VH-VL binders against Protein STK_02290. Designs and how they scored, part 7

Target 1, 225 residues: Protein STK_02290, of Sulfurisphaera tokodaii (q976g0)
Amino acid sequence: QEQLVAVNELNENLGKVLIKIARDSIANKLGILKINLEDYLSSLNDPILNKKGLAFVTLETYYGNSTSLRGCIGYVEAVAPLKEIVSKAAIAAAFSDPRFPPLSKGEFDNIIIEVTVLTKPQEIDVENRWELPKKIKVGEDGLIVEYGILYSGLLLPQVPMEYCWDEETFLAETCIKAGLEPDCWLNNKVKIKKFQGIIFREEKPKSEKILIIKPSEVKCKKEEI

## First folded at step 16 (VH-VL)

Design o04 (from i01 with light chain S31N)
Fold by OpenDDE, fold request of step 18:
Structure o04 (fold): chain C 225 residues (1-225), chain A 126 residues (1-126), chain B 106 residues (1-106)
Amino acid sequence: as target 1 above (225 residues)
Amino acid sequence: QVQLVQSGAEVKKPGESLKVSCKASGYTFTSYYMHWVRQAPGQGLEWMGIINPNSGGTSYAQKFQGRVTMTRDTSTSTVYMELSSLRSEDTAVYYCARAEKYYNYYEGYPHFFDYWGQGTLVTVSS
Amino acid sequence: SYVLTQPSSVSVAPGQTATISCGGHNIGSKNVHWYQQRPGQSPVLVIYYDNKRPSGIPERFSGSNSGNTATLTISGTQAMDEADYYCQVWDSSTYVFGGGTKLTVL
């Protein structure tokens, strides 16, 4: 993989642009906007946006006092510029999340968009697999568990915060996400990678105000995955 | 427009090897997985394996382990599938099929094929 | 191994609704995908994730999945819908296809 977008290269302005890319991409797919998406993306010349990157797009339905998940899709392999990744992820989050029906036009104005940009995942090196939890920091690190091409699990840094997991539970849950046993992280043949992320979020649907959220600031919701 | 163009039909003898190519266009080659699925005459579909065009990583169905090899050439956006020690039962139409790489928290990576090649008929006969 | 069971054939009159079943143990807990294969052609994805339609697929195609049965429904069936239909799931480490159903439009 080439050098990926680094979190420190991003700022509020770029965050706003990323949110806009996501929203416009969804709007275009809905037919609310009628643009050539490829041309639109090509017109964005910021060097950071054109650097390969990883990102998740999360959609939430806004109810005023509360929100609910409406879709979440990401790319964890840096195969395209960040701007394209966010666009594709946004469209997929809106229309291809298996948990939800495709987003309708009527829902669009009531959706909060969140873009999480990921750092380059790095394999955690330990001499003893039992030391892995010590190399992980809940509230900072996301995890990837890989065992071949068919078994891959990823959890964003904010996920263990949302569910109040410790590091070991985080590892176990990531193993489960990979379709493996909860203790798969003890197996030397299983790759454990960590990454960090920066979260850009609309304050309200279609808000011009974008929040920058640290995973460590995410509150526990006491829910199960 | 997404296109998967496969190599032409082949006639092989038992014991020989086949190698089918699948050239991708109309999208970023490395941004999607590629699969191979075959279909014997008058039969259903059978999954053979998967390749990540970006990394070259592969995984094969158990039935074909040791006999199938999938490779890719990123410079030409082409995936190859080689099957050795051919048998009459290997007579089939072989398809390359694309799969998305987006990750979701429900199932991880998607496990469906959104675009298919036109197929390559390989006949194995003595 | 996980097995998907489809009827070998289904017949429907033009304009009527065709239903093709795909049976599997607790298939409702899986995501089911459907492919259409016209004679002499390659498979085409018509339904993914139980009930989602890819772009270009007519609205008359729909899907459901619960319990031990997934169902592909084609409303207002047309002559062009005559084809083999395959259901497909992911199971642990492999992709599983049903045996296929030949839909005949009478």
Scores: ipSAE 0.910, ipTM 0.952, lowest interface PAE 0.4, mean pLDDT 96
Fold by ESMFold2, fold request of step 18:
Structure o04 (fold): chain C 225 residues (1-225), chain A 126 residues (1-126), chain B 106 residues (1-106)
Amino acid sequence: as target 1 above (225 residues)
Amino acid sequence: QVQLVQSGAEVKKPGESLKVSCKASGYTFTSYYMHWVRQAPGQGLEWMGIINPNSGGTSYAQKFQGRVTMTRDTSTSTVYMELSSLRSEDTAVYYCARAEKYYNYYEGYPHFFDYWGQGTLVTVSS
Amino acid sequence: SYVLTQPSSVSVAPGQTATISCGGHNIGSKNVHWYQQRPGQSPVLVIYYDNKRPSGIPERFSGSNSGNTATLTISGTQAMDEADYYCQVWDSSTYVFGGGTKLTVL
């Protein structure tokens, strides 16, 4: 019986620890922080950090009154303890995102780190596919669309809130993210999975203060007003 | 240190099956995908399929669909590839190759192979 | 299906810069990965995501990708760099390798 992290057992202190794991892992890879990373992670004894988990690490470049994406990598299968997942995702987001060059030492003090912890995705089972929108709660659920190995798309729970989408639009957009037609969710061979998440975000680069963001709290900002 | 150690060379006759093992060490076996890639003598590399060692889920290249089966044993950190109904054209070196399992929010899964096994030569001749 | 084209061979003198091309339709929109295979050995990843170097790969290995051509560049070429080099992409449904380029250092 697999023991998985539940998002409701995460508090502000654990959010700070997850962000610190991400930042220290990147700093270690840059040579800024000289530690043995395996020993560092092994010293973290909180039982919640040792449960298997899923998370995304998002890096953003800080401009004072705005930010821009700098990397976003996660694990969407619960294959390792949460502390290890966050460490590996942070390093990958900093150095292995194909959209960006490897993070430099000069950038390190000018990024914001965000950790989004996910629950294990669960397949939504329905007899009638037209009932799928009723099984989804915008503001709480993220979606995964899978069609074999060739087509997979994921949208985080905050996304439909940011764009003011209803449940059918959320399904359609997740299909598009997977490279499929917008109505693919009606296809019985397409798997639809849902999950929940909570966001821990540095207020400013390297700040001790963090923001805790529930997807339900995200305001509609259709044009970044 | 990451190592992928494959079973030894085999000689097979047409119509037989081959089964190659790949034992992983130096990393968490279920945290990575495993692929199989082959290389016929004097030829390039050809992808055969992928297995998720955590779930046991697989996907195969269309050319091999119906002839290839990939399995794993998590207790021994070993993946297996079986190819049935062998023909002379199946003479090749067979490699297992590891891939990262992280998900890029915008790009999807990584599609490169960071560590390879030593290869297993399978010769199919009458 | 998608095709990657490489020259069959490239020759360079020691210390010179070797360039190995990988041609494909609109390859600049794809992520290109490169492998080195020494005689009798398995492939080794030398470049991923067009231009990123795995740990342990010397800085003399670099890559670029734009338009219809991806390029692996080896500066200060050494005798130990003599090998076959393969480019590789994911093409929406399958993994595609180039035919390979034999780099000779003479």
Scores: ipSAE 0.783, ipTM 0.888, lowest interface PAE 0.7, mean pLDDT 91
Fold by OpenDDE, fold request of step 18:
Structure o04 (fold): chain C 225 residues (1-225), chain A 126 residues (1-126), chain B 106 residues (1-106)
Amino acid sequence: as target 1 above (225 residues)
Amino acid sequence: QVQLVQSGAEVKKPGESLKVSCKASGYTFTSYYMHWVRQAPGQGLEWMGIINPNSGGTSYAQKFQGRVTMTRDTSTSTVYMELSSLRSEDTAVYYCARAEKYYNYYEGYPHFFDYWGQGTLVTVSS
Amino acid sequence: SYVLTQPSSVSVAPGQTATISCGGHNIGSKNVHWYQQRPGQSPVLVIYYDNKRPSGIPERFSGSNSGNTATLTISGTQAMDEADYYCQVWDSSTYVFGGGTKLTVL
């Protein structure tokens, strides 16, 4: 495949643009903004935005002193430029997350948008599958578990931090996410990949200030999936 | 607009093979999965398999394992489905159907079909 | 194998509400999708993820899913709604369709 966007190619300015792409895409779908989305995306000529990339868009409802998940969708295959991926992911997060009803216009001004850009996933090769946890670092690595085209699971780097998982639990949970048994990572036929990510987040809904968050900075909520 | 245009109807004999094409347009071909679903006359829908147009990876329904082959040509945005050792029971309308590639934490990839081809009738008779 | 059960046919007068059921063991724990197939045409996605409408699908179409039954509801049924309707789920690496329901608009 083509060279994917690398985390070191991204900066605060690009982060702001990615957030804006996400927000504008959602706004346009809601009819709050009336633009030609294709033209808008085409007008973005930054070479990084036009490289193929992986990204998740997370929406959170803002309550002032707390937030709650409102949607989370991503692309784990680099099939389009980053700008398109973020746009599509944002729209899907807002309207196609099976856990939530479609976002309403009334909610739009009260959501925080978070964009997580992923590095190219790399398969972890080990002679002994029991050594896999040693090749993974919670707070840095996201995981992908694959067993054919129909069984695939992905967990972002911040997820094990949020749930206070160790590496082995992280693997097990990713297996579950793939629709497999928790110990699927011990199966040599199961492909395990790791990746890293950078998180861009609005400080407040529609704020100009964008936060850059490392997965290692995410606090444990001690919740279960 | 999204369009899936399939090849024309075919008449086959038992033991022969069919090959149906599905040309995609109006979207980025590699950004979506493609499925094949068939429908026997007067019957319901039956899933046959999936192909990733980007990687060429495939997975087939158990019923068709060993008889079905799905391929793609990225240069022409076309997916192909070949079914061998045809039987009379293979008489059906064959559909290509598109599926999203976005990932969600509830079920992973979506398991629905958002756009369908016009269908290709294949009749298998002696 | 997982089985989805639909009534063979449902009839409704124009303007009335049509309800099509899709039964399956603990189907409420699955995501149900619905397809409309008019005579001689290809299936069209009308509901996905139990109750979400794709773009272009009228608001008359709605869905629900709980327990052992998913339901497609068509309010203010019109003549153009006459079609076969199929429910569909994902089950353990395969796609399962219901047998289909013929909706007749009287």
Scores: ipSAE 0.908, ipTM 0.951, lowest interface PAE 0.4, mean pLDDT 95
Fold by OpenDDE, look of step 16:
Structure o04 (fold): chain C 225 residues (1-225), chain A 126 residues (1-126), chain B 106 residues (1-106)
Amino acid sequence: as target 1 above (225 residues)
Amino acid sequence: QVQLVQSGAEVKKPGESLKVSCKASGYTFTSYYMHWVRQAPGQGLEWMGIINPNSGGTSYAQKFQGRVTMTRDTSTSTVYMELSSLRSEDTAVYYCARAEKYYNYYEGYPHFFDYWGQGTLVTVSS
Amino acid sequence: SYVLTQPSSVSVAPGQTATISCGGHNIGSKNVHWYQQRPGQSPVLVIYYDNKRPSGIPERFSGSNSGNTATLTISGTQAMDEADYYCQVWDSSTYVFGGGTKLTVL
């Protein structure tokens, strides 16, 4: 994982391509498209798309004035080209998210696709674990908490913004996500990693207009209630 | 297509070690976790441990701690499972099994096995 | 340790519906997965995340999970469905299998 896709290598055009990959992958699985997915992905020769990358695909049902989560799956290890990661994540988000039934053909036209590309996670090193919150910036950093191979949790940069968390709460929630105690980040044996991300989002379902969103621009849900 | 091809059957004596291999093909080797599960004759399935082929990281069931070692060779897309200090009760068919590595935002990593090897029978007898 | 309980055997006539239960404390709060193992063969994933089917698995296979019981249902059971079936969950950093159910197609 040494030469991962960097956020600065991505632009609006690549964002559109990533969204298209996600949408086409889902459409193909639904039978709306009849393509060879491997050939399709192989035909994409952009060097950036062929670099190993990390990404999440988020699906939301569009209601005009509001949206609701419909699926969210990603990869946290850069073990495949970004284009493949996005394709796989999109299919998994649509059909393998345990919270939701498989996406139906009738739902497809009303789905907004969001692709979050992640930077290489970096372990946060501190002499005193109590200093960890000072090394984290809500609205910029995502977190990964790891304690061995079986305890791993990840929260995207936009999540603490959505829930109005501070850095310490962010750490605690990530610990919980990892299946650990909320104060697990105080344990020196637990690895804390941070990463950043860039978000590409359809303005509307199947929109040609793609939004580039910074995590810091995400609104707190509590403020909307 | 995804294939997990394991090494052949073995006969061992008590106190010896076994080492089973599992060669993966048809997919990106490092993009999935690999597990080992065994099944004693006429018995159910028992999880032994997990390895991340990308990092080499492992975790073992408590029952096998100190006695099992899982390794991988990325150049050959092969995972190995070694079990030492064999006992008669270790007689079983040993399976490698693949697991998805995508992260679900709510549940985390999948904890199911989508593809299995053909199994390797290891008989431990004096 | 977490325990999954399955009936040792279930019998069904061809074309009828087979139901295999998997009991566990508050199993409804877990994700349950099911494997089919025909005699002399390796296990095959038939249901994951309670009720999702992998590619290639017939639609006659379905699953549900609530309370203390997960259920694998096979509609229109065929002779080829005769096998051992195992439920499986994740619990406290370990993978737990049920004892298995032998499904006999009469």
Scores: ipSAE 0.890, ipTM 0.935, lowest interface PAE 0.5, mean pLDDT 95

## First folded at step 17 (VH-VL)

Design d02 (from i02 with light chain S31N)
Fold by OpenDDE, fold request of step 18:
Structure d02 (fold): chain C 225 residues (1-225), chain A 126 residues (1-126), chain B 106 residues (1-106)
Amino acid sequence: as target 1 above (225 residues)
Amino acid sequence: QVQLVQSGAEVKKPGESLKVSCKASGYTFTSYYMHWVRQAPGQGLEWMGIINPNSGGTSYAQKFQGRVTMTRDTSTSTVYMELSSLRSEDTAVYYCARAEKYYNYYTGYPHFFDYWGQGTLVTVSS
Amino acid sequence: SYVLTQPSSVSVAPGQTATISCGGHNIGSKNVHWYQQRPGQSPVLVIYYDNKRPSGIPERFSGSNSGNTATLTISGTQAMDEADYYCQVWDSSTYVFGGGTKLTVL
């Protein structure tokens, strides 16, 4: 089996590069940059960037003292090198998120880019499905619920922290995201996978300073999905 | 450029099986889903199923379950669709269609087809 | 099963605006995609996620979706726009297509 990018292989420098890839990809699509994206990505020779990986790109509009979501798209299957995944996810987040209109040139300078790199999802196997919550750690694990190829729900590790969920609630909510019943995780025909992640975030739009955020550091917002 | 090239037209008899191929090029084969959609003469589009070229995982429309099999060959970037126990009603143009694998965090997969093959006419007649 | 309803045909004069509807129960809560199929050709994605255009699709193509009706709008209709148009949605575990609308440019 091909080795995927591991969280421990990533550092601040690579985080900066990933964010740059995302930003440049969006800029190129907007016509702010005029580059050959394929050549650009090919020029990146870091071995880690060229390993297959999983990632989400989150865009937020920056208002100085607050931010708002502007797009969030990723890949949950390691189908390409990490550098390509981030590029594609960034473009999709900016222009193909159904919740938002395509990003405009005027918005570009005021967005914060966040890249979340995920570990390879691992299926959680238990003899008794009621033991699943014991195999999950809120603040560390993200979850994927799958029932066949068409039913899929994913929640990032920081989400249960944001909503102050316990492990069982986390499972239930992930089931809901998959379009299944909240107790779908009790069904042994449903696959439950866990993964971890590392978050790289611009401090401000286009900032050279990149923040590394652990899911466990995310504070509860007491909001509902 | 993205290209999906399908196998040529076929004539079959009732009870036989058809197998259509779809060769992908111009992109990373395993980075996208592949679907099969058919269109009977003068009729609309009908979804048949999906295959993940990376894993080989499949899901079929209920109407075709037990009768359709989708496979892939990663070495040749080719997807295959086999339909058995053919009936006259299976006369149609069969399309392979590509779909993105990116996941919107809140809405899920895109569920649309961005590129289509040229189609393969299969005629089932006695 | 979820059903999408399209008019069988729509006619428009060159340069005028063509409107093709796609009806479905609470379709506004779904994402609607549109495909163009010229005679003897394969379908082509012209609108995705209700109102987004793929690269290469002219700006005269637009879409909207609310309530129980999604709409494909073609402004400044040209002869080359004559085709069958299909709306499509995702429903539960299946892909649903409308019956198609034949657009004739008079």
Scores: ipSAE 0.913, ipTM 0.950, lowest interface PAE 0.4, mean pLDDT 96
Fold by ESMFold2, last read:
Structure d02 (fold): chain C 225 residues (1-225), chain A 126 residues (1-126), chain B 106 residues (1-106)
Amino acid sequence: as target 1 above (225 residues)
Amino acid sequence: QVQLVQSGAEVKKPGESLKVSCKASGYTFTSYYMHWVRQAPGQGLEWMGIINPNSGGTSYAQKFQGRVTMTRDTSTSTVYMELSSLRSEDTAVYYCARAEKYYNYYTGYPHFFDYWGQGTLVTVSS
Amino acid sequence: SYVLTQPSSVSVAPGQTATISCGGHNIGSKNVHWYQQRPGQSPVLVIYYDNKRPSGIPERFSGSNSGNTATLTISGTQAMDEADYYCQVWDSSTYVFGGGTKLTVL
């Protein structure tokens, strides 16, 4: 039985490695970096990288004083080693996000890469569904809503912080994200799962310096006024 | 190289069951969804259902609910599709088809089939 | 029940551009995927997410999707492109294929 990566096992150096995996995978697909990607990943022997894990890779276009979204893809089921899912998610975010054309060589030096590592989602099991808001901690928990294997929605832990949502609103918005009614979390056939995450982000395109962001540190936009 | 190898052609009588296997190689079996799609002679493609090889969870097209069962064996990287109470209309080529399991934060799961097995012809005599 | 409509056949001369349509109500709000099936062979993905090409698919294959029509376009059509072509969507509850279009290269 394989162990999952825990967030407390991740430090700045490992975050740099994850970002490098993402960047090298994209560079390889663009023809900028001439490697055999399978051999590259196989050479990474850190035990933590070889544990099964969950992560999102987010790409943003850098404009000097601002950024804009360029792709965001991840794995929300722990199906493969963390190194492998970061590589695959990076490639998908760059080339297979339906909202954007495939990343060009000309863009490669102007993107910021962000890797968000997630803990294993845990189903919240309650006898009374009205108690679900009490089992959720805004600022720490992300949510997944599932109905069968064909309906799924996920909101990251920083999202309710950005919008100043309470727990019930967070549940409702995650239901909407899954394509369900806002009150779907009251339905006993719907699974509600929670998870935590930590964010590793390049400070500037291709920078060695990275930022480590905990979702609890994200300020509500209403409070910024 | 991704390869999906299906079991061989079969001839069945009405009322019997069929069971087709699909052995995957060249990729991490549990990292992708597997679907079953069939094609009757001279006809188009018809989706039958999906299995998550990691969890074993399934969802079936309404037309096949109650007649179809999909299973997997992770130790052999193989999925199975069983269709019961066969009729002559079930004569078709049955395909396994792989789908990506990555999740787009804004648009959800991919809903396309990137690799297909070679197909298994099942003939149900009247 | 969501329905995708394709013409039964399309004929083009070698070197010309083939256009295969896939009609559906508000299909422009959906992601359309296209498969090529040569006689006696399995389907092969040629376009996903309306207009993206998998690796190994020639650049002469392209796609578009707006309004009620998605389109697969093959420029510089070759004899080896003679095949059946299927469009496909996820309609929020199930997977739907078009009826298929036989492309003949004359």
Scores: ipSAE 0.797, ipTM 0.891, lowest interface PAE 0.7, mean pLDDT 92
Fold by OpenDDE, look of step 17:
Structure d02 (fold): chain C 225 residues (1-225), chain A 126 residues (1-126), chain B 106 residues (1-106)
Amino acid sequence: as target 1 above (225 residues)
Amino acid sequence: QVQLVQSGAEVKKPGESLKVSCKASGYTFTSYYMHWVRQAPGQGLEWMGIINPNSGGTSYAQKFQGRVTMTRDTSTSTVYMELSSLRSEDTAVYYCARAEKYYNYYTGYPHFFDYWGQGTLVTVSS
Amino acid sequence: SYVLTQPSSVSVAPGQTATISCGGHNIGSKNVHWYQQRPGQSPVLVIYYDNKRPSGIPERFSGSNSGNTATLTISGTQAMDEADYYCQVWDSSTYVFGGGTKLTVL
């Protein structure tokens, strides 16, 4: 995991390819496409796509003037090439998100796909744990909280923006996400990692136009998770 | 296809150690967690622990803390489970079981086992 | 510790519907998974996330989860469905199994 995909290695063209990988993977699972997925992925020879990477795939149902969450799954460990990660995450988001029933064929043409690619998480090391908030930038950093293999929580960079969190709240919420107490980030036995992300999003379902969204551009919804 | 092939049955004495292997194939070894679950004769399933084949990180059930050690060999796609200080109550079929690593953004890891090994019977008797 | 309670046995005639319950405190707030174990064989995942079927699992298998009870339902039960069935949840960094239910097809 030494050479993960970096955000600066990605561009609009690669973003389009990642979106296509996600969409085609879902379509294939639905039987809309009938391809050998492994062969399809193997045929993609871009060096960046073949680097190990981290990514989340978010699906949203499109209603014209609004959208609703339909699935969100990713990988927080870079265990496979980015192209495979996106494919697997997309399929899981569509069919294995416990919050939603499996995606139907009828829904496919009405979903927006969003792919968030994550940078290599970097552990934040401070002498005084109270200084951790100063090492985090809301609107740029995502967080991972880890306490052993079974306590792990991740929040994407755009999340604190969506909920208008400050850095301390962001840490607390990530602790909760990990199944720990909100103040777990004060425990020096707990690992706090930060990462950045780039967001590729369809403008509308199956659109050729892909938007690149910065987490800092996300507006506060003033909602609770 | 996904296959988990475990080592053969063993007979042990109390106080000895067992070491069961689980060789994975048909998928990327490091892309999934591996668990160990045992089943005493005529009894239910009991979770023993988890290993991350990629990092080697482990976590064990409290009941087995201090007695169980899980390891992996990435070159052979094999996970090992060692249990020491064996007792008669450790007589069981031991299973390796695979688990997904994808992360649901709001619910976390899936925490289910999608593929199981064939099991390894270990008999502990005097 | 979190405890899952299953009936020790359930009997059903061929073609009828079998229902296996799994009780747990506020289990409806958890994700429940189900495993089938035929005699002398390894467990097989038949339901995950309360009601989702893995590939290869027949549609006659379904699941539900609410309140304090999760339920595995097997419609049109066949002889091959005779097995032990285990429910399983995640709780506070540990994996918990029910005691198992032996399903007999009469």
Scores: ipSAE 0.898, ipTM 0.938, lowest interface PAE 0.4, mean pLDDT 95
Fold by OpenDDE, last read:
Order: sequence, then structure tokens, then C-alpha cells
Structure d02 (fold): chain C 225 residues (1-225), chain A 126 residues (1-126), chain B 106 residues (1-106)
Amino acid sequence: as target 1 above (225 residues)
Amino acid sequence: QVQLVQSGAEVKKPGESLKVSCKASGYTFTSYYMHWVRQAPGQGLEWMGIINPNSGGTSYAQKFQGRVTMTRDTSTSTVYMELSSLRSEDTAVYYCARAEKYYNYYTGYPHFFDYWGQGTLVTVSS
Amino acid sequence: SYVLTQPSSVSVAPGQTATISCGGHNIGSKNVHWYQQRPGQSPVLVIYYDNKRPSGIPERFSGSNSGNTATLTISGTQAMDEADYYCQVWDSSTYVFGGGTKLTVL
């Protein structure tokens, strides 16, 4: 089996490159940048960028002291090099998120790009399904719930932190995300996978400064208010 | 450019099996789902099932459960759909159709077909 | 099972606006996709996620979705737009197509 990108292989410099890939991909699609995207991606020879990987790209509209979601799309199957995954996810986040209209040129300069790189999801194996919560760490693990190919739900590691969920609630919410009942994780026919992630985020739109955020650093919204 | 090239038309008898192939090119074969959709003459579109070319995982419409088998050959970027115990009602044009694998964080997979094969006519007659 | 209802046929004069409806219970809560199928050809995606156009699809194609009705709109209809149009949704564990609408350009 081919090794996937690991979180520990990534650093701030690679994070900057990933953000740039995302931004350039969006810019190219908008016609702001005129490049051959395939050639551009092919020119990136960093071994890590060329390893298969998983990633989400999140776009947020920047208002100075606040932001709002503008798109979030990723790949949860490592079927392409990380650089391609980020490029495709970025374009999809900008133009194919059903919650939002396609990104306009006028919005581009006010967008913050966030790239979340995921580790290879690992199925959690327990003899007793009631022990699953003990195998999950909120603030570290993301979850994938799968029941066949048609039912799939994913929640990023930062999400349970944001909503102050415990492990059991995290499982239940992931079940719901998969279109299943909240207690689907008790069914041994349902696959429960966990993964970790690292978040690279622009400090402000088009900023050269990139923030590295750990999921455990995300504060609960209930505690912030 | 994305190309989905299917095998040629077939004539079958009731009780026999059909096997249609769909060769993909112009993109990374394992980076997209493949679906099969059929269309009876003068009728609408009917979803048959899905295959993940990367894992080989499949799911079939309930109507075809137990009678349809979808497989893939990654070395040739080809997906196959086999339908057994054919009936006259299985006379149709069978399409392979590609679907994106990106995951929208809040809505999930896209569940639409962005490219289609040219179709394969299978006629089931006594 | 979830059902999508389309009119059997719609006629429009060249240059006029064609409107094709797709009815479904609370379809506005779903994402609707549209396919064009010209005679003897394979379906082509023309609208996805209610109102998004794939690359290469003319701007005269647009979509909307609310309540119990999704709508495909073709402005400035041309002869080449004569085709069958199908709406499609995802419903829990299956893909559902409408019955199709034959658009005739007079």
C-alpha cells in the first residue's frame, strides 16, 4: 500500500504552498490568473506534495473582525497527490458548494483560505461497540461513518471542539451526517473510522502569514458566548 | 478530455446474462465514481448502481439487487456491469456515468453525473 | 419511493424562454440536477446543484429550486436546445430521475 501524507511531514512552508495552490487554482478558474493548471501542478516536485493525501479546503469571507463560511469541500479518499487534491477541492469549494453561488472575481480578494490536511482514516475496531467512545479523542480525531458506499458522513476534528461535543455525541452527529440514525455507531456493520488533521489558514486574505491551527485549540462556541 | 467508451450493442435471450464494459480515459480512473444508468426505448432514465473504481465497492438499486454485478479493472481503467436472468423488460440502452468524489462538508457527495458513455443497446428477445 | 414529476412536453419558439418544471415533495430541500438528451445521444449535465452550470454550458441555461418545484429555464432558446430534459435528485439511498420533458423548438 502506498503511504499517504502524514501530518508530521507537513510544515509551515508546505502549508504556504498548499494555500498558494488553492488560491492559484481559484484565481485561474476566475480568469484572474491565466495558467495551465496541469502544468503548474506538475511543476511542483516536492515529494510530500506528490504523495497521495486527503484534504479539505474551506473558504471564508473576511470582514475584518469576523468571517463567514463561503465554501467547504474536500476529499476523503486519497486517490490523487495532495497538490491535486487541494487544487480540486479549492475549485469545488469556490464554485461547486451548493450552499453558495459561484465565487465572483469581486469576492476573491476578501476570501480567507483554509486547508485541512487529513491523515489516512483508520477503522476503529472494537469487540464491544459501546467501547468506541473510549477509542476516540475529541480535539484530535475526526470521524468517518460508513455504511456501504451510499452512506458516508465525515466530521473534522475541530467540529466537536467547536460544538462542545463529547465522544458519544461526536459519534452520534457523525451518524446523522452519514444519513443514519444517531445510534448507528452501535451497529457493527457500520464502519467507524478516525483520522487526524492539521489546519493551515491565511491570517487574512492573501496573507503571506499562515497560521497553523490544532483542532484542540479550537474553542467551544458555547464557552465563547 | 474525458472519454467513456462502452462496448457494442448486444442481443440476448431471456434467462441469459449481459455484460457491458465502460473504458475511461482522459482522467484518473480511480478518482471518480462510476454509475450505471439504463434507458428503455422511449422511456426515462433509471439508476442501476454505483462502483468505486478505487476500492471496488458497490451498491445497487434495490430493483436489481441479486441480479446485477459491477466490477472494475484498474489496469485497463474499465468498469463492467453484468445483469443476469435477463427479461424482455431489460431491453434498454445502458450508460456508464461518472460522478465526482469531492465531499461537501455539509451536504456530502454531489450525487450527479458529469460525463456519460455513448450507451450500449441491449436487446432481450425470444 | 420519492417521485419527480415533469411535464411530458414543452414547446417554445426560437428566441423565447422555455421553462421546464420538476415537481417533488419538498424538493427545495434537495439538490436538483438537470440533464439534456438530444435524440440518439447520451445525456449531458446542464445544471447541477439547482442552479450551477458545468463548463461549456451556455449562460442561457439556468435553474431554480424552492418549495415543491425545481425549474430549468432556457432563455433565448435555440434549435439545438430541442431535446429531452431530465431532472434528478438523491433520495436517501437511491438516485431518482424525473420522467423527462420533451422540449420542442417551433
Scores: ipSAE 0.914, ipTM 0.951, lowest interface PAE 0.4, mean pLDDT 96

